# Ledger of designs, part 277: miniprotein binders against b1l550

Target 1, 279 residues: b1l550
Amino acid sequence: MRLPEELLERARDIHSEAPSHRIKLDRVGSFGLKVPVEFKGFLLLAEADVWVSLPEGRRGVDLSRQVEAIYELSNPPKDPFSLCREAAISLLEKLNYADSSGVSIRFDAPLQDGESLKYYGVEISSIASDEIINKIRVEILGMTACPCTAELIRAYKSSEIAATHTQRSLGILEVSTKAEHPDPDKLASIIERAMSSPLRTYTKRPDEGGLVIRSLSNARLAEDVVREMIHLFLEEFGHLPEDTHILAAVRSMESVHMHDIYAERSFSLDEIRKEISSH
Key: E = the ipSAE of ESMFold2; O = the ipSAE of OpenDDE; V2 = 0.75 times the mean of E and O plus 0.25 times the DockQ between their complexes.

## First folded at step 22 (miniprotein)

Design hb11 (at its last fold request DockQ between E and O 0.97; V2 from the best seeds 0.85)
Fold by OpenDDE base, fold request of step 23:
Order: structure tokens, then sequence, then C-alpha cells
Structure hb11 (fold): chain B 279 residues (1-279), chain A 89 residues (1-89)
């Protein structure tokens, strides 16, 4: 049932009224939207959250206008990073009573793996006020081999390639910067290169054997993985602003334990450079 | 190398600051409208991405309700100036 549009002329604008309590809200918006995006030639359905701040003197946000803003920019589908930045700015411009806005977009990014595909998780955000801050979180699975068990087995029975336990490990890079979102494929590559080996969607038996042997010959602790991620990140993204904040982490689903091994380091580029230069 | 381009289009003030250090291009955009200021930045290390980000900047400026042809001319000027600098390197 559609009501006559002329009724809008008689109805009070509830959103523009004074609230019962004059309190500013930090975020008011629509969460769990589905928006089409284009990423590396793939059309994906991403999840999106959109919000703005609400001043103390306004009862509510024009939520329909927020939804319209992001969907206008998503037709035709475009790069999710551009969409995120453009939508954050559009929200701030269209809802002029807001002093800040934000957009978050989540999707699985396809990654070529031979003739097949693997994937990594992406969560991006753009927060706009007097400046824009862009955040990206990349998560990708790899494989680690334990060097400690390998050393024990080697000591017991000398072999060129010592047996050890291997496990699936989740690597995480989160970057918050005043620059544009860092390249997600580069971030995923850093994580994979920090592991003992990458995962493969499909393997022929000889390839599978080679993958395992490679992991055994490149055994790494969870701590090694995080340190390697940081090292590789600095080489690739050292040009970012000094106030750029990074979280590097790994969650190793250790095959000999029921629990996971977790390691992380949070830092700014300025902080980590000072630390490295002091040694 | 560095330069700044400024324009006022339909009451919107736009400043584009460009710094080029070797192959790194830093672009800072400031938009001022109705007493509000928005600033955002790009750091481009791959020159092939320059066109993409200039197009994005053009789209962003258009969100402020300014004349699209004037915005196009502004971005074309910035592009030309960047390309001239890159050719000299």
Amino acid sequence: as target 1 above (279 residues)
Amino acid sequence: SEFTVEAEINGVRIRIEVTINGREIRITVTIEKDGRRIRFMYIITDPEKLAKYLEEIERIIKLFGVDPEEVKRLIEEVRRMIEEILERL
C-alpha cells in the first residue's frame, strides 16, 4: 500500500524535531546493506554499513537519504575502495547537519590460484570529517610448519627434511591511514610470503608433496610470521604517512593443540622505525 | 617538485596540492563549501594508477554540486602539470 505523497505536506518532519534529550550521537545509520561492487573483473555482492553523526539538536537522521547515497554511487558497480571513499564524502555533503560520516564494506576478494581461485577477506572503512581516514583489514589463510618439533625429530633421527606438525594459520594486516587504502593484493601477498607456504585451492599429488616439503624447509613460529609480515610491510608501504597505524597478527590453528596460538604487534610507522633504528 | 592548483567553482573552493618525489606522487585535495572543509590525500607509487585516482577526485568534487565542465578542466590541468613533470624526470 502506497500512501498519497500529499500526506507528506501535512506530516511533521520527525527527524528535524528537537530530541527529548539534547545529546550528540557518534554514529547513526544502516548496517548490513548489500551493495554490488566490481573487483578485478569480478562482480561481487558486498556488505556495507553507512552512518553519520547526529547533532544534539536533531531528533533523527534521514536514513533513506543515506541508503540512496551509497546506491547511487554503486550503479554501475565500481571498485569498493573508491565506493567507500566517495560514499563517505557524499554522506557528509548530503547530510549537512552531520560533522562526521562513515562507510564500511566487507567482501571476500578473489585471488587467482593457477586455473582456479582462492580468496582472502577484506574489510574496509572510510571515516570523513575535516579529514578522511581510510582503514583496511586483510585476512588470508596460509600454512605454517613448527621449527621446534622439526628440531626434536632431527635430533632423534637425522634426516634432510625433518617431519613436523603443520597447521592452517590466519594472517591479519590492518592499516589505518590518511592516504588511500593500501593495495589489498599486496597486503595479502605480504601475509602469504610471511607464512611457511601459501594454501592452494587444488593440487595434483606431486604439487601437494612439493607444497608440504616447502613448508618443512621453511618452518616458522607464529612469532616469526608476525615479524616477517612487519618487515615485508615496511619494505612495500614505508612511504605511507608516519601516523599510519598498523596491526600485524597471526592466529595459528596448531594441529597438536586444541587451542590457537596468537601473536600480534600494533604500531605506528613512526614508532616502529624508531624501534628498528635503535638496534 | 611541487605545485598547487586552486579554483572556486559555484562558491566551492578547491585546492589540489601535488608533490612529486621520484616516482611517488602525493596529491592532497581540500574542498571548502559553506564553512565546511574536507581534506583527503593520495600517495601514488604506480604511475599507471594516476588516471584512476584523478577520475575519482573529479567524481568527488562533483558531489558538491559544482559545474561538471569546470571540474573536468581543473582535473585536466592537474593531469597535464603532473605529466609535464614526469616527462622531465
Scores: ipSAE 0.843, ipTM 0.947, lowest interface PAE 0.6, mean pLDDT 93
Fold by ESMFold2, look of step 22:
Structure hb11 (fold): chain B 279 residues (1-279), chain A 89 residues (1-89)
Amino acid sequence: as target 1 above (279 residues)
Amino acid sequence: SEFTVEAEINGVRIRIEVTINGREIRITVTIEKDGRRIRFMYIITDPEKLAKYLEEIERIIKLFGVDPEEVKRLIEEVRRMIEEILERL
């Protein structure tokens, strides 16, 4: 018998044995898989993680079957959201000893930016058991203009100086729900609209001036960016299940400081409605 | 504005519950095979996405190793019933 084939036989038998210590495991899987996906007509390289739970009576997971499951569904390349949800269910069906499965997929999403493209970060996951929980995290850069400095300069009684510091700020929306994943472009739009101005891949001089003027006329505290993200989210996604959980956050890379400013709020739809209705 | 379609295909029980309230379409799918039940849902507010999600549901049900033509007919029945309700509005 050849050495590689004998090892495969022993590995298969070991997986089905009972372990020496009968302790269940929550996630056993393959992480960092490269998977092609198709998003808005683009073929993108995504990174995926796949896993299942492992009961206390089973020593190992058939890891190659996990990898096969997601690659079978990814050929030909398709929508990463459909892939994520379908793969989570496929894993649970194919690995019948598990009581839960999970898939995560990460990619940079293209967004039209005039005659060019820009990109924002997307990470999605689906956790399957007796029900499915879908999570999406969107991260996109925008620009914020400080209203405090703007007011101090105005109060100097020099109306001929319109100035404040501006900086890149990273906006974050994270949604966990029983419904299908929210549209990432809508989440990105909510974040950008909450900022003082969007960032561009590049600008021509007249457009650059307009961008700066927009940011100065729309100066916002990081705290108010988060509040605006929540307001806009509720307008667009208030229909989601009441136990849907959201995190809204901004990390501002302050141009005049050696450190960042951070603001966040986590809530469920049920929680925020009670809070709003109490006023 | 509510209906349920049930089917059993090759020993797999499938229940599709649909609620239509104005423009919002809620679809809850329950699949039971060998004593295990799995439930998932879609809340569709953009009618252009209805076909996409019905096709996804069809693909998911097929993962359970059932006759694909029977699954296709089940999903077509659900689509027809949704479209009939939406036309009455």
Scores: ipSAE 0.789, ipTM 0.931, lowest interface PAE 1.0, mean pLDDT 89
ESMFold2 (binder alone), look of step 22: mean pLDDT 86; pTM 0.853
OpenDDE base, look of step 22: ipSAE 0.842; ipTM 0.945
ESMFold2, fold request of step 23: ipSAE 0.765, 0.773, 0.766; ipTM 0.927, 0.928, 0.925
ESMFold2 (binder alone), fold request of step 23: mean pLDDT 86, 86, 86; pTM 0.862, 0.861, 0.861
OpenDDE base, fold request of step 23: ipSAE 0.841, 0.840; ipTM 0.946, 0.945

Design hb12 (at its last read DockQ between E and O 0.98; V2 from the best seeds 0.85)
Fold by ESMFold2, fold request of step 23:
Structure hb12 (fold): chain B 279 residues (1-279), chain A 89 residues (1-89)
Amino acid sequence: as target 1 above (279 residues)
Amino acid sequence: SEFTVEAEINGVRIRIEVTINGREIRIVVTIEKDGRRIRFMYVIVDPEKLSKYLEEIERIIKLFGVDPEEVKRLIEEVRRMIEEILERL
């Protein structure tokens, strides 16, 4: 049932009133929306959050207008990064009483893996005010081989044994910048190349053997992986604004322990360059 | 090399500042409407992405409710100037 539109003339506009307590709010929005996106020829349902700030003198946000803004831009489905940046600006333009807006979009990104697929996690956001800040977080699993155990086994009674423990490790790159979002495939590639070996969806035994040999010949501590991620990131994305902030991290599910190990470093491009150039 | 293009379309002021250093293209867009100013940027190192981001900028400017044909002409002017500079490299 649709109510008569004439009621709009008789009803108060509750949202435009002043609130009983004049307190500004930082984020008022709609969370957990499902939005169609197109990524590398795949049509995906992404999860999205949208919000705006609310000034102390306004009682409520036009929540239907927020939801409408992102869905209008998602039809037809398009690149999630463009959608994120455009929606953040659209929210700020449509809800002109707000001094800031934000959009986040989360999805699993497909990657080709031989004749099959694998996936990595992507979360992006755009926060708009007088400037726009774009953030992307990429998470992908790889394999690490412990160099410490490998050295102990090499030194033990027989140098003919090439062995160490291997495990899945979760690599994380998070980038916050005034420039457009970095390409997530490039971030995922940086993480995988920093690991001892990539993971595969499936292998035949000869290919599995090669994967293990590669991991042993490229044994890395979690600390080594983080340092390599930073090195590779700087090679690929050193062009970003100097105040771009990066978090590089690894959570390693150590196969010989009951617990994980974790290593991380956060920095701005300006800070890390000064650190490296000081030597 | 650098240039700036300015336009006013239906009361919306648009400023597009372009800096080209080697193959790196920095584009800073400033849009002002009704006393509010919004500024955003792109740092393009892959020339294949230039058209994609110029089209995105066009769509963003159109969100401000301005004549789409004037926006299209503005973006084509920017593209022409960028491509001319890149041809000299």
Scores: ipSAE 0.786, ipTM 0.931, lowest interface PAE 1.0, mean pLDDT 91
Fold by OpenDDE base, last read:
Structure hb12 (fold): chain B 279 residues (1-279), chain A 89 residues (1-89)
Amino acid sequence: as target 1 above (279 residues)
Amino acid sequence: SEFTVEAEINGVRIRIEVTINGREIRIVVTIEKDGRRIRFMYVIVDPEKLSKYLEEIERIIKLFGVDPEEVKRLIEEVRRMIEEILERL
């Protein structure tokens, strides 16, 4: 049921009124929207958050306009990265009282694994003000094998390929840049290559043994994984602006402990280049 | 190699700054409307993606309520200038 238009004309615009307390808000918006996106030929239902800043002299934000803005841009479904950037700018343009806007989009990205699919997690954002900052977080599971236990077993049995404990590990790359969002598949690949081995949705018998042997022969500490991620990132994405900020992290679900092992490094491209060049 | 294209369409000022270093194309777009400025950047290392990002820039500029045909012409000019530079490298 729609209210009669005549009644709407009599209603005060509550959003445009002065607030009881003249305080600016950093973010006001709708969180947990579901929006269709197209990624690598897949139509996905992504989760989205949209927001703008609110000046001290305005009581509320036109939330309906925010929702309308992102859905207008999401029909037809498009690349989530372009959607994110376009929507952030659109919000700022449509809500002219705001000095900043933001969009966040979360989805699982499909990744081909033989005749099956695996996936990695993607969270992107675009924050618009006088400049636009794009952020991407990629998370993918891999496998790590412990080199410490392997060395103990090697010492004990004098074997070339030592048994060790293995576990699933979550690798994380988070990048904040003034450039466009870095390629998510490349980020996921960096994470997988930094681990002992990738995970497989399924394995045939000949492949299963090979996967484990490869993992054992490429045993890595959580610290090794993070360092390798950084190294590979610099090789692939060293062209990004120097003020680009990176978080490289791994959470290892250690099979011999009740807790997880975590390692991280946060840095700018400028900082890490100086660090590496000093050695 | 670098160049700048500037246009004013319906009171919206658009600046597109392009820097080409080898295989890297850096595009900085500045849009000014009603005393507000928005700047955003692309760093393209794969020339095959150039078309995609130029199309995105075109869509973004159109969000400011400017004439779509004039925006199209602006982007076509930028594309041409980039391609001319790339052909000389």
Scores: ipSAE 0.842, ipTM 0.946, lowest interface PAE 0.6, mean pLDDT 93
ESMFold2, look of step 22: ipSAE 0.782; ipTM 0.929
ESMFold2 (binder alone), look of step 22: mean pLDDT 85; pTM 0.851
OpenDDE base, look of step 22: ipSAE 0.836; ipTM 0.943
ESMFold2, fold request of step 23: ipSAE 0.784, 0.785; ipTM 0.930, 0.929
ESMFold2 (binder alone), fold request of step 23: mean pLDDT 86, 86, 86; pTM 0.860, 0.862, 0.860
OpenDDE base, fold request of step 23: ipSAE 0.833, 0.837, 0.840; ipTM 0.943, 0.944, 0.945
ESMFold2, last read: ipSAE 0.775, 0.780, 0.777; ipTM 0.928, 0.929, 0.928
ESMFold2 (binder alone), last read: mean pLDDT 86, 86, 86; pTM 0.860, 0.861, 0.862
OpenDDE base, last read: ipSAE 0.839, 0.822; ipTM 0.945, 0.939

Design hb13 (at its last fold request DockQ between E and O 0.99; V2 from the best seeds 0.85)
Fold by OpenDDE base, fold request of step 23:
Structure hb13 (fold): chain B 279 residues (1-279), chain A 89 residues (1-89)
Amino acid sequence: as target 1 above (279 residues)
Amino acid sequence: SEFTVEAEINGVRIRIEVEVDGKEIRITVTIEKDGRRIRFMYVIVDPEKLAKYLEEIERIIKLFGVDPEEVKRLIEEVRRLIEEILERL
C-alpha cells in the first residue's frame, strides 16, 4: 500500500531535523545487501554494505537513497571493483551532507581448475572523502608440508622423498591503496605459489600423486609461506604507491595438532623496501 | 612524460593528471563541485586495461551531473594524448 504523496507535505522530515545530541557519526548505512556483479564471465550475487558519515547537525541519513545509488550502478551487472569505486563516489555526491562514504563488497571468486572450478574469497572496499582509498582482501586455501618432520624422518630412515605431515593452509593478502584494487587473480596466484602446493577440486590418481610429491619436495613452514607471499607481492605489485599498506598472513590447520599455526606481517611498501635494503 | 588536462563542465572542475613511465601509466583525477574535492588514482601497468579505466573515469565524472558529450570529448582527448606518448616510446 502506497501512502498518498500529500502526506509527505504534512509529515516532518525526521532525517533533516537537529539531533538531541550534536555528535557526528562515522558510518550510517545499509549492511547485507545483495547485488549482482559480473566477474570473468560469471554472474555472481555479491554481498554489499553501503554507508556515509552523518554531520552533527543532522538527525538521520537517507538510507533509501544509498540503496538506490548502488542498485542503479549494478544494472546491468558490472565488474565488482568498478562498482565499488563508482558507488562510493556516487554516495558522496548524492548525499551532499556527508564528508565521507564507503562501500564493501564480498563474494567468492571462481577459478578454473581443469574441467572443474575452485574458488577464493574476496572482500573489497572503497572509502571516499577528499581522496579515495581502495582495499582488497583475498583468501585462498593451499597445502603445506612440514619441513621439520621431513628432516627428522630423513635422518631416521634414508629415503629420496621423506614422509611428512601435510595440511590445508589459508593464505591471506590484504592491500589498502590509493590506486585501483589490485588484480584478485594475481593475488590468489601469489598465495598459491607461496605454499607447498595448490589445492585441486578435480584430481585423477596420477595428478593427485604428483600434487602430494610436489608438496613433499617443497616443504614450507608457515613463516616461509608468509615471506614468500611478501617476496612475490613485491615482484608483481611493486608499482603501487609507496604508502600502500599490506597484510600478508597464513593460518595453517596443522594435522598433528588440535590448534592452528598462524603467521603474519603488516607493512607499507616504503617500509618493507627500507627493511630489505638495510640487509 | 606527463601532461594535465583541465575542464570545467556545468560548474564542475575536472583535472586529469597523467604520468607515463615506460609501461606504467599513472592517472590522477580531481573533481571539484560546490566546494568539495574528490581525488582518485589509477596505476596501469597493463596497456589492455587502459580503455577499461578510461571508461570508468568517464562514468565517474558523469555521476556529477555534467554533460555526457563534453565528458566523452574530455576522455577522448586524454586517450589520444596517452596513445601519442606510448607511440613515441
Scores: ipSAE 0.838, ipTM 0.945, lowest interface PAE 0.6, mean pLDDT 93
Fold by ESMFold2, look of step 22:
Parts: structure tokens; C-alpha cells; sequence
Structure hb13 (fold): chain B 279 residues (1-279), chain A 89 residues (1-89)
């Protein structure tokens, strides 16, 4: 049933009224939307959240305009980064009572793995006010090999051939910047290169043996993985604004323990450069 | 090397500031409508992405309900000036 539009002339516009309690809200919006995006030739169904700030004098937000803003821009599907930045600005333009807006988009990014595919996690956001702040988080699994156990085993046999425990480790890079979102493939590559070896969708026996030997030859502590991620990040993204903020982290699912090991470092580009130049 | 291009289209003021330092292209866009200012930037180190980001800037400006042909001319002027600077390097 569709109601007569003439009722709009008699009904109160509840959303534009003042609330009984004049309290500003930071995020009011529509969460869990499904939006189509195009990434590296793949059409993906991403999850998106959209929101605006709500001033103390306005009772509600025009939710249909929020949803309209992102869906207008998502058809035809386009890359999620452009969609994210453009939608955040569109929200501010369409909802002029807000002093800030935000969009987040989450998807699994496909990545070629030999003749197969693997994937890594991506979450991006854009927060618009008088400036736009863009954030990206990338998560990808890799393999680490423990150097401490490798050295102990070497000493036990007085041998040059080392053995050690290996495990999956989850690497995380999170970047917040006023510049455009960094390329997620480059972030994923940094994480994988910082580990002892990448993970594969599958390997045949000769390739599996080589992968294990590579990981043993490149044994790294979780702490060293984080340090290497930072070093590689600075090589690739040192051009970003100096107030860009980064979180580099690893969670290692240690195969010989009942618990995980976690290491992280957060920094701004100007902070880390001063730290490195002092050593 | 640096330049600024300004325009007013249908009451919307647009300023595009460009700095070229070696192969880095920094583009800062300021859009002002009805007393509200929005500012955003790009730091382009891959020259193949220049066209993509200029097209994005064009789409963003058009969100403000302005004459699309004037926006297109503004963006083409910015592209021309960047290309002239890059040609000298």
C-alpha cells in the first residue's frame, strides 16, 4: 500500500524538529549496506556503513538521502576507494546540517597465487569535514619460523641444517592519512615480505619442501616481522604527509603454545624518521 | 614547481593547488559552497594514476550541482599545466 503524498502537507516532519534532549551525536547512519564494487576486474559485493554527525538541534537524520548517496555512486560498480572518498563528500553535500560524514567499505581482496587465488582482508574509510581523512586496514596471513628453536636444534646436533617450529601469523597494516588511500596490494606485499614465507592455496610436494626450506632460511621473531614491515612501509610510502599515522602489527599463532604472540607499533611518519635518524 | 587554478561555477568556489617535485605530484582541492569548505589532497607518485585522480576530482566537483562542461574545462586546464611542467623535467 502506498499512502497519498498529500499527507506530507499535514504531517509533522519529525526529523527536522528539535529533540527533547539537545545532545549532539557523532555517528548516525545506515550500517551493513551491501554495495557492488569493482576491484582488479572482480565484481565484489562489499559491506558498507554510511553516517553523518547530528547537531544538538536536530531530532533525526534523513536516512533515505544517506542510502541514496552511496547507491547513486555505486552504480555502475567502480573501485571501492573512489566510491569511499566520493560518497563521504556526497553525504556532506546532501545533508547540510551535518558537520562531518563517514563511509566505511569492507571486502576480501582477491590475489593471484600461482594458478589459483588467495585473498586478504581490506577495510577502508573516509571521514569528511573541512578536510578528508582516509584510512585503510589490510590483514593477510603468512608463515613465520622461530629462530630461537632453530639455533637450539643446530647446537644440539652440531649441524648447519636447522629445524624449527613454523606457524601462521596474521600481519596487519593500518594507515590513516589526508592523502588518497594507499594501494592495498602494496600493503599486503609488505606484510608478506616481512614474514618468513608467504602462505599458498596449495603446493605439490617439491614446492612444499622449497617453501619450508625458505621459511627456515628466513626465520624471524614476531618482533622482527613488525620491524621489517615498518622498514618496507617507509621505503614504499615515505612520500605520504608527515602526519600520516600507521599501525604495524602481527599476531602469531605459535604452533608450540596454547596462546598467540602479539607485537605492534604505532607511529606517525615524522615520529619514526626522528627515531631512526637518532641511531 | 607549483601553480594554482581557481574558478567559480554556479556559486561554488573551487581552488586546485598543484606542486610538482621531481616525480611527485601533490594536488590539493578546496571546494567552498554556502560558507562550508571541504579540502582534500592526493600525493601521486605513479604518473599513470594522474588521469584517474583528475577524473575523480571532476566527479567530486560535479556532486555540488554545477555546470559539468565548466568543470571539464577546469580539469583539462589543470591537466595541461601539469603536463607542461612534467615535459620540462
Amino acid sequence: as target 1 above (279 residues)
Amino acid sequence: SEFTVEAEINGVRIRIEVEVDGKEIRITVTIEKDGRRIRFMYVIVDPEKLAKYLEEIERIIKLFGVDPEEVKRLIEEVRRLIEEILERL
Scores: ipSAE 0.793, ipTM 0.932, lowest interface PAE 1.0, mean pLDDT 90
ESMFold2 (binder alone), look of step 22: mean pLDDT 85; pTM 0.845
OpenDDE base, look of step 22: ipSAE 0.834; ipTM 0.943
ESMFold2, fold request of step 23: ipSAE 0.776, 0.770, 0.774; ipTM 0.928, 0.929, 0.928
ESMFold2 (binder alone), fold request of step 23: mean pLDDT 85, 86, 86; pTM 0.848, 0.851, 0.850
OpenDDE base, fold request of step 23: ipSAE 0.834, 0.834; ipTM 0.944, 0.943

Design hb14 (at its last look DockQ between E and O 0.98; V2 from the best seeds 0.84)
Fold by ESMFold2, look of step 22:
Structure hb14 (fold): chain B 279 residues (1-279), chain A 89 residues (1-89)
Amino acid sequence: as target 1 above (279 residues)
Amino acid sequence: SEFTVEAEINGVRIRIEVTVNGREIRITVTIEKDGRRIRFMYVIVDPEKLAKYLEEIERIIKMFGVDPEEVKRLIEEVRRLIEEILERL
């Protein structure tokens, strides 16, 4: 049932009233929206959150305008990064009582993997006020091989047997910047190249053997995976603003342990450059 | 090379600052309407993406309820100036 629209002139505008308790709110919005996005020729179903700040003198937010803003921009489906940045600005413009807005978009990004696909996790956000801060988090699984165990096995038999434990490791790069979102495929590539070997959706036995041999030939401590991710990131994205903030991390699901190993480093571009140049 | 393009369209002030250093193009956009200012930027290292981001900037400026024809002329002027600088490199 659709109610008569002329009732809007007679009803109180509850949202524009002052609240009984004049307290500002940081995020008021619609969370868990399903939005279509186009990513590199794929049509994906993403999950989005949208919000604005609410000043102390306003009782409520116009939630229908928030939802309308992102859905108008998502039809037809488009690049999620452009959608995120544009929706954040649109929200701030449409809801003039807010002094900030935000949009988050989450999806699994496809990568070609032989005759199949594999996926990595992407979460982006844009927060708009007098400036816009864009954030991207990429998570992708790879393979790591322990160099410490490899050396012990070599020394034990005085042999050239290459053996060590290998395991899945989750690599994480998170970038917060005033510039546009970095390309997620480049971030995923940095993570995979820092590890001992990529993971595949499936392999036949000869290909599986090749991945294992590659990982043994490129054994790395979790700490050194993080260091390599930082090195590769600086090569690819050193052009970003100096106050760009990065988190590089690895969670290794160590096959011989009951627990995970975790390493991380957070830094700004100007901070890490000073650190590297001092050594 | 460096340039700035400014416009006022329907009471909205727009400033686009561009710096071109070799392959790197930095674009900073400032939009001011009704006392509110919004600033955002791009750091373009792939020239193929220039057109994409200029189109995004055009769409963003249009959100402020300004004459779309004037916005189109503003963006074309910025594109022309950038392309002239890149041709000299």
Scores: ipSAE 0.769, ipTM 0.926, lowest interface PAE 1.0, mean pLDDT 89
Fold by OpenDDE base, look of step 22:
Structure hb14 (fold): chain B 279 residues (1-279), chain A 89 residues (1-89)
Amino acid sequence: as target 1 above (279 residues)
Amino acid sequence: SEFTVEAEINGVRIRIEVTVNGREIRITVTIEKDGRRIRFMYVIVDPEKLAKYLEEIERIIKMFGVDPEEVKRLIEEVRRLIEEILERL
C-alpha cells in the first residue's frame, strides 16, 4: 500500500526539525545492506554499512538518500574498492549537513586453489571528511607447525624432519591509509607466506603429504608469523604513505591446548622503519 | 617530477597534485565546494592502474555537479602530463 502523495505536502519533515536535545551524532546510517560487487570476474553479494555524521541542530538523517547513493553506484556492479571510496564521497555531497561519512563493505573473496576455490575474508571501509582514509582488513586461514615440539622430538629421535603438532591459524592484516586500499590478494599472500603452509580446499595424497612436510620444515611460532607478515608487508607495501597504520596479527587455534595463542603488532610505517633501522 | 593542475568549474575548485618518483605516481586530489574541502590520494606503483584511477577521479569530480566535458578535459590534461613524464624516465 502506498500512501497518497498529497499527504507529503501536509506532513512535517521530521528529519529537518530541531532535536529535543542538541547533540551531534558521529554515525547515523543503514547497516546490513546487500550490494552486488564485481571482484576478479566474480559477481558477489557483499554486505555494506553506510553512515554520516548528524549535526546537533538536525533531528534525523535522510536514510533513503544514503541507500540511494550506494545503489546508484552499484549499478552496474563494480570493484568494491572503487565503490567504497566513491560512495563515501557521494554521501558527503548528497547529505551536505554532514561533516563526515563512512562506508564499510564485507565479503568473502574467492582465491584460486588449483582447480578449486578457497577464500579469505575482506572488510573494506572509507571514511570521508576533509580527508579520506581508506581501511582494509584481510583475514585468511593457514597452517602453523610448532617449532618447540619439533625440537623436543628431534632431540628424542634423530630425524631430519621432526614430527610436531600442527594447527589452523587465522592471520590478519589491517591497513589504514590515506592512499587507495592495498591489493587484498597481495595481503592474503603475505599472510599465507608468513605461515608454515597454506591451507587447501582439497588435496590429492601426494599434495597433502608435501603440504605437511613443508609445514614441518617451516615450523613457526605465532610470534614468528607476525614478524614475517610485517617483514613481507614492508617489502610489498613500503611505498604507502609514512602515516599508514598497520595491524598484523595471528590467532593460532592450538591443537594441544584448549585455548588459542594470539600475537599482534600495531604500527605506522614511519615507526616500524625507525625501529628496524635502529638495529 | 611534480606538477599541479587547477581548475574552477561551476564554482567547484579542483586541484590535482601529481608527484612522479621513478615508477611511483602519487596523485592528490582536492575538491572545494561551498566552503567544504575533500582531499584524497592515490599512490600508483603499477602504471597499468593509472587509467583506472584517473577514471575514478573523473567520476568523483562529476559527483559535485560540474560540467562533465570540462572534467574530461581536465583529466586528459593530467593524463597527458603524467605520460610525458613517464616517457622521459
Scores: ipSAE 0.821, ipTM 0.939, lowest interface PAE 0.6, mean pLDDT 92
ESMFold2 (binder alone), look of step 22: mean pLDDT 85; pTM 0.840

